# Ledger of designs, part 12: VH-VL binders against o60147

Target 1, 175 residues: o60147
Amino acid sequence: MLEKNKYLYIFRHIQTNQVLLSQGNVLKKTALFQLPYPLQKPVAPNGMRPAKLRKDHWVPLLKVEFPNESMFQSVFMQLLNYRKYRSVQPLTSDLLKLPIPVRRRKIMRQEVPNTIADLADILNKEKFPENSVRLQLSDKSDSEYADWPPSVQIDSEEIKLSRGFREKTTVDEAR

## First folded at step 1 (VH-VL)

Design b14 (framework fv_lerdelimumab)
Fold by OpenDDE, second read of step 2:
Structure b14 (fold): chain C 175 residues (1-175), chain A 120 residues (1-120), chain B 109 residues (1-109)
Amino acid sequence: as target 1 above (175 residues)
Amino acid sequence: EVQLVESGGGVVQPGRSLRLSCAASGFTFSSYGMHWVRQAPGKGLEWVAVISYDGSNKYYADSVKGRFTISRDNSKNTLYLQMDSLRAEDTAVYYCARELDYGSGSFDYWGQGTLVTVSS
Amino acid sequence: SSELTQDPAVSVALGQTVRITCQGDSLRSYYASWYQQKPGQAPVLVIYGENNRPSGIPDRFSGSSSGNTASLTITGAQAEDEADYYCNSRDSSGNHLVVFGGGTKLTVL
């Protein structure tokens, strides 16, 4: 009675706003390889990414339910390709004038809107059936980063976890 | 105050089915992943299953995969475990547990457990 | 599935320091959580993440990690600390989402 893995979760880092793509709501350490720039400390021995995946630093940005796993896979791979393509594009003259750390931060800040826009673009090209793709956002205003095709039904309810943590409890306050 | 209360345990014969429930209160149930963990008499803790906050994702231990089904009703603040084709080795106290943080694997609240005994 | 291993039993003198260690490949990728269980009771979370204590947990409890190991340290053991202690973490094998250690019985002498 297990459902097919047809859910895309896009996570954002609560501090850097970097983006990770996930099949389902469980991030794996291998997802860190999606990152073009290193996260803040701690850094893995290779100097690129955290040694441990701090899942509590990642919150869902949006959730997409596809009609089937095949459609999910197609969109997932395209999203990765879009991001990779963007990462190898020449930097603008304005960005080159900035110190490297500042430049990286600026680029990372754009990952959320860029990823959302990429998703919309991919979905527009795929021409899925009307209302066959369900989109839920942690912040409804994020949907304004793109024009969505008729195949996308935007959920009126927001994702519950939207700010790095779930609701504060007595346990959370002890951190 | 956060509370988790398991129910539905009892004595059953091998091959039979049993449904456990976990009633949650004192927090926004629909915002948290929920887990089942069991403990055989005199043995250690064994992870059984997890369900995401919205029920969209479910995962199971190999020992119960294909036999157990985890589900939830957020409108009733209730977690369920449908146990089919029960075996003697399924005998245990079954705990429901709340996951503290997203994908953390940390369980900050536990029920008191309900005993399931599978014997011929 | 990934495995977490613990010593089955350790002892500590009253007021002394004891360290309980958990070892497994998953700990290279994920933080461990630690649970205290007394007879006839449900487990209680005592440490999670790097070194986080839930409310109500004494500050004598601390957590650390290194490589494929995680450790729970009790500095100044009290009589009430006698219990079973379990570690757990996410499972990196892709089989179990969560895995528990075998548990360590702590005796306070």
Scores: ipSAE 0.000, ipTM 0.562, lowest interface PAE 12.3, mean pLDDT 86
Fold by ESMFold2-Fast, scan of step 1:
Structure b14 (fold): chain C 175 residues (1-175), chain A 120 residues (1-120), chain B 109 residues (1-109)
Amino acid sequence: as target 1 above (175 residues)
Amino acid sequence: EVQLVESGGGVVQPGRSLRLSCAASGFTFSSYGMHWVRQAPGKGLEWVAVISYDGSNKYYADSVKGRFTISRDNSKNTLYLQMDSLRAEDTAVYYCARELDYGSGSFDYWGQGTLVTVSS
Amino acid sequence: SSELTQDPAVSVALGQTVRITCQGDSLRSYYASWYQQKPGQAPVLVIYGENNRPSGIPDRFSGSSSGNTASLTITGAQAEDEADYYCNSRDSSGNHLVVFGGGTKLTVL
């Protein structure tokens, strides 16, 4: 199947700028485990149950098309590992001087540039054929957060935010 | 006062193993990512390995991958580097270092270093 | 291998300004940190996150970055600044998460 497990869908939160990675065009509630700071109170104290996912609060950031499932899996797992590694590092001394709410907002706002930089880093390390990885962004200026390898082709057309997903439907890729 | 103290270095023959330790004090060890960085005699600094604050994520330089294992014991505030199948080119002073933030690769505190000499 | 390039040596007269440069593609995406190393001693962080100084580092040390280049500037160099200086950053081209420059030996005349 051409489409199965060869697309990486990246979403950003409309208020916090936090990022969620998805293997499909529909966000699953388990994606909330990717967040270091929950947007709402956790259902279970041990974090085994995700908080309620409000799909209307997440908009497309970036769609990545890989030539096959193997390359998709490699990049997706590495990107999750990069995000996990970032989430466990201690804060800089300048950030520690800020009040907790201000500090968290500043950290969360950096997830978009961090995710894009991490994606580019991974793609530069992997040896993919020229123009084999296709990027489509909601805002093309976000591509400036990184230097892209020859394997990457950036679409001139931006993702339209009006094609975002609805709570009872999948993300509409045909619009 | 933040302090990192290394031990376990010495002279070892090619193909054998050594385990290095780094004892941390003066900070909440379980909140920091930790690294090993080495320096061959008269040469520059070379990054070796990293371990996340909880020990769940580990990454290695290609030159040591499959031979070295990084680990930590947060209950003892200690970082380890298990070095197997040692080669002459592994001869270096090995430093443990605390990472400043977010996978930045910036190290705000370093141990004194421990010398590992691999010779026949 | 290191993707960050430094000149191997530089000299400065006592009290004058010197600039040590670090160049590499990873610097377009990540900040450089700078370390001072004296013979027989561990490296000491002098600049991180473009231009931040750790506690205890004199204000004569400063950092800057533009494009693929990062620079460490020492204004009014002192005798005790004679050392090897290393830059480092995140590695964007290999399997290494961290990369160091080759080092620059600073001689204070």
Scores: ipSAE 0.007, ipTM 0.486, lowest interface PAE 12.1, mean pLDDT 80

Design b15 (framework fv_lerdelimumab)
Fold by OpenDDE, second read of step 2:
Structure b15 (fold): chain C 175 residues (1-175), chain A 120 residues (1-120), chain B 109 residues (1-109)
Amino acid sequence: as target 1 above (175 residues)
Amino acid sequence: EVQLVESGGGVVQPGRSLRLSCAASGFTFSSYGMHWVRQAPGKGLEWVAVISYDGSNKYYADSVKGRFTISRDNSKNTLYLQMDSLRAEDTAVYYCAKDVEMATIEFDYWGQGTLVTVSS
Amino acid sequence: SSELTQDPAVSVALGQTVRITCQGDSLRSYYASWYQQKPGQAPVLVIYGENNRPSGIPDRFSGSSSGNTASLTITGAQAEDEADYYCNSRDSSGNHLVVFGGGTKLTVL
């Protein structure tokens, strides 16, 4: 696939607002390993992830075009690390007062803004050339979750999809 | 190797019915949506219908809606197109096509097509 | 219904670059896929999504998009590239799920 390697897609679950990172616009089954909590039944053998990837339940949150694959890979790995770091952080006292299901929901709701903020932070640290990174957001207001460095050019163009359906799509088997 | 083989084409009079089949092999048939696309002689491609991987969802072009029925038998790896109330304008080579991925609008494999001629 | 429009015919000199463009409202929201069809043959997918090439498709084929347009570019056209090229995308009007362009006949000179 030509030039796919320089595109970062972040998908949002339409119900839980959980986030998946993807290289290119095609979600892979392996992306499910990014999930800290199960989304649906049946649960994968590890007890933490769904067995099947329902692509129709995920919509693009944002798209980032990098100048090259190396830059993409750097940012991608850092994003995963940020996510991992958050997952092991101690819960706040406020969260601990909540029932577990409510707590989980609250944590999941923060994934979108946290991920966007992480991306901006990483890009700020990377100091890429000015306007070298193209950012598209499904919701323009989501850009307000962070301050973006000069390397980022926010593009108002709509993120294009290849799927024929958004609401009802085929349930994907594990690939 | 992915293979799609259409059959059932032929010459039929207007108002009659015809059933096309597409035999699939080389991939997990039950995992992919399937399409019918037709091409009138000397004309462009026209999308006809789609059926989801499990047959639960079907969509048709307006030109064939109410007359054509798409179906599939996953146990036989076969796609079908029941064409009723055929018209002269339905004359075309009919191709079956496979989704590139789940519920996509891209078709990575096509059959060689089967010719349907509707004439008096 | 949504339509995709293509130039009916274009020509390119051997070894030169040619761009075939598809235009339609649906392309603002959806990628186009491109199909090559030679006489008497079934269509062959050459580009889909964001510049994705199926296996077996030469790297001289590339895809791009901008606004309500999608383009197929052949960089260094070969004689065997002479064919009809069709774009398709989702029909945004809801009357059809999939819509094809009218096709472009490419002549290699």
Scores: ipSAE 0.407, ipTM 0.794, lowest interface PAE 1.2, mean pLDDT 88
Fold by ESMFold2-Fast, scan of step 1:
Structure b15 (fold): chain C 175 residues (1-175), chain A 120 residues (1-120), chain B 109 residues (1-109)
Amino acid sequence: as target 1 above (175 residues)
Amino acid sequence: EVQLVESGGGVVQPGRSLRLSCAASGFTFSSYGMHWVRQAPGKGLEWVAVISYDGSNKYYADSVKGRFTISRDNSKNTLYLQMDSLRAEDTAVYYCAKDVEMATIEFDYWGQGTLVTVSS
Amino acid sequence: SSELTQDPAVSVALGQTVRITCQGDSLRSYYASWYQQKPGQAPVLVIYGENNRPSGIPDRFSGSSSGNTASLTITGAQAEDEADYYCNSRDSSGNHLVVFGGGTKLTVL
């Protein structure tokens, strides 16, 4: 039978810029295992991962549409491996010179450009057909963090989320 | 509040095995890289092994590669070092050490150490 | 791979300034961390990231780096500073991730 299109959703934390990958338009608690650094709670900052996933703290960064499950799984697994590899690589002198709290904050903020660059690197290595992968960005300027192969078509239209997720992540609901 | 407590040291004959444990408390164990560092009697510090926060990446000093295995159980907040094919040159106090991050190699907390003596 | 070299011993008079050095090619790319070890005790981190002090470390301890050399300076040495001092850095060769200097015994006269 024909394979269904498969989607990769990437979310960013509004305070730390840490990134989570999702196989659907809903973030699940298990996605927190992807984070190399613990998230701090606003009322008691301690660097610990939250006991509950706070969907109001995550917004969509980008959405990638693949024509089939095989392409999705290949890219998704490689992206997770790139993230794990980055977390155990030696830090540069510029980062090591900073006090630990400032250093951590800067590393976390780099996850957005790093994830975008890693995604582009993976897509450049794979020889997918021209215009076979559709990339939607919440902010089109984020596409400038990397050079994209001819297999990628970039759009800046609204990223659709599940009703439950959107209701909990809307800034207006948090206010 | 941060504590690291090593155990499992003792006297063993060459060629045998020993398993060291390090019980961690006072921090989110699952978020940090952990190291083993040893010190032979009257000698300096020698790095032995590291394990990433989730256990997926492990690196060893050349002197122990193929003989020692580092592991962790994040549900028990415990770090392990399985030492096989022990040699006299492995005689040392073994410290577990917490990385300030996952790969900085800056060790902000150390355990008290556990002595391993390899002799006939 | 790279080694880190430290002089085995140094002495300083009470209240004077002493500088302990660590030398190696890896220090051209990465800052050293410094550890204080007193007899029978575990090491204590005293300086990281060139010149940052962990909470509780006296301000008389400072670090600097230039070329392939890192230095730990103790300004106004106290009797309690008598200890062994070790530097460490990373080795990007893939054989060792961490390398320690041989240690420097500081005697406070």
Scores: ipSAE 0.333, ipTM 0.690, lowest interface PAE 3.2, mean pLDDT 83

Design b16 (framework fv_lerdelimumab)
Fold by ESMFold2-Fast, scan of step 1:
Structure b16 (fold): chain C 175 residues (1-175), chain A 119 residues (1-119), chain B 109 residues (1-109)
Amino acid sequence: as target 1 above (175 residues)
Amino acid sequence: EVQLVESGGGVVQPGRSLRLSCAASGFTFSSYGMHWVRQAPGKGLEWVAVISYDGSNKYYADSVKGRFTISRDNSKNTLYLQMDSLRAEDTAVYYCAKEGLEDYYFDYWGQGTLVTVSS
Amino acid sequence: SSELTQDPAVSVALGQTVRITCQGDSLRSYYASWYQQKPGQAPVLVIYGENNRPSGIPDRFSGSSSGNTASLTITGAQAEDEADYYCNSRDSSGNHLVVFGGGTKLTVL
């Protein structure tokens, strides 16, 4: 009957550049679990992650279309795994020298380039058919953070979300 | 639905080895990291090790580093823990646990397998 | 012991409200999750990500956090809630990936 999910949406925070991954265009509050970042010194309570999931604070970074659900699931789970394991790496001495607020902003700013690099690395590791994966970027220059395999087609079309990231939006609706 | 079944526990002498297995069903095993958590008799829960969904990343508690090896076989939906150089303080029920989708909480647990290290 | 501190025991009268607390510096950065363990059984997840309930967990269970402290609240405790309760959180100190509290034994009178 209905097609299984084959779309990955990635969102970025408008000020912090923190990144949230979503299975399709539906984003649950549990996505906030993706935001904890490693600090050896605590900051003010609730200062390290958003208290609420506010859709006006998140904008689309990229959208990926896979030919089937199996390929989507493989890439999505690998990307979540990359983020989890990156968050437990020890902080460099350079970062530890910075005041906590400056260090926090610097770590968060790296989530966009890191996520894009992780996505490309996963797609290079997987042996997907040529031109089978369609990548749409809100800012095409973000593609420069990585080298993409032959399986990827980069699309310059705007990512269309009619009423925000919590509502269903498909390629068929964007046509 | 989701099931995790541990096996391989038993009584073993200090310095010897034992291998635990955890058979998983009811979810896409290859999509989730898997953990081992232990509990000494009458004591609390202690995290032991994790393996990423594809087996490329592994982390261990300091108490077991260099002695324990976590591995998985995604074709058989099975998680393993190879325990070498066993010590009396390794005596515990060992649980395999499935990590949550977006963080390190454990949404499903096996029933555990008892490992007793005694001389 | 773990870096998360729990009181070892607490009691509550049937039908009354009880709060179990978990304290540690990691809780300033990361959410706590809570597990119920009955004698001879595996732990069961009752709350994750501060205040989310898995399917099948009664609505009398709730979670909250403030600063370095996380709390599990049981409103209108039932006899079947008698168990050990453990909190866990991420540990970014490099010594462990995940840390558990020492556990709290809840007795329902």
Scores: ipSAE 0.070, ipTM 0.645, lowest interface PAE 5.3, mean pLDDT 81
Fold by OpenDDE, second read of step 2:
Structure b16 (fold): chain C 175 residues (1-175), chain A 119 residues (1-119), chain B 109 residues (1-109)
Amino acid sequence: as target 1 above (175 residues)
Amino acid sequence: EVQLVESGGGVVQPGRSLRLSCAASGFTFSSYGMHWVRQAPGKGLEWVAVISYDGSNKYYADSVKGRFTISRDNSKNTLYLQMDSLRAEDTAVYYCAKEGLEDYYFDYWGQGTLVTVSS
Amino acid sequence: SSELTQDPAVSVALGQTVRITCQGDSLRSYYASWYQQKPGQAPVLVIYGENNRPSGIPDRFSGSSSGNTASLTITGAQAEDEADYYCNSRDSSGNHLVVFGGGTKLTVL
């Protein structure tokens, strides 16, 4: 087991605000299976689930360092379960009134705050030791989406970009 | 200001043991992984061992695995390296190094402590 | 363990630009970091990540990467830049968490 296996990266799609979870700083193509919709052309945003992983369309949202891989795996799986559970929940009447594309976009826009909140909730339930989890956010204000337990130490340093990923403020040259 | 101060080095005979210490200050010690890196006289840098910020994970270079033990006391802001069954090839300056925000680089180094293993 | 290779020695004229390159399979996946070491001193981090300089490191130092290589560039070499430079990265072999290059002796002429 390597130390890198204890790092959770959450990436955000620069256009759709969809999120992907990653073990380590390298986003794998298999991460696309986390998206709730079938793989379709064209590439996101129009297809909701891109056929190919475009690393340059994803930026780090947050980084979490856990004490060990086991704790990482536990939280990782719980996050996936939370997402899955949310995806199968009945839609509100307000959402049902919207055209499907609009509805999907609205749901996707909520993925970032929902994922952050899910993470906090999971960590609150896990009751890890104080300051045993290190959290970095690409945007510090994103920490406000949740109440963090004492186990979480929020780092003031910004997340460094991983190879192949784009900066949020940069123009997508592929567009 | 971040400071790392190694101690415990000296001259020892092969097969003997030695314990190194690294006193840390100027940062939240319990939040960062710590490493030992050594450098034989006139040679390059060699990674030795790492311990996670809470001590739950430890890893070693093959060259020292089974002989060296890394540990830490976060209440004392101190990193340790227990070196057993020392060999001549273990002769080196031993540096403690602070892990950066990720586990591949070191943003701060101590001045090192010399360990000489000779008969 | 994974290996990082460096030229053992390079030279640069005062005020000129020099590039020190590190090569290895790990660099395809991971960032490199660079350390400057002067005789009798501990290593000092000069570049990490894509192109990050710690506080106190002159802006003449820069980092880049391509394929399985990482490079440290000194634009406008100064006399005080004469030193040994080491690259490192994560070890993808699983034997070492971190691996260092063999080091490059930079001489400023």
Scores: ipSAE 0.013, ipTM 0.579, lowest interface PAE 8.7, mean pLDDT 86

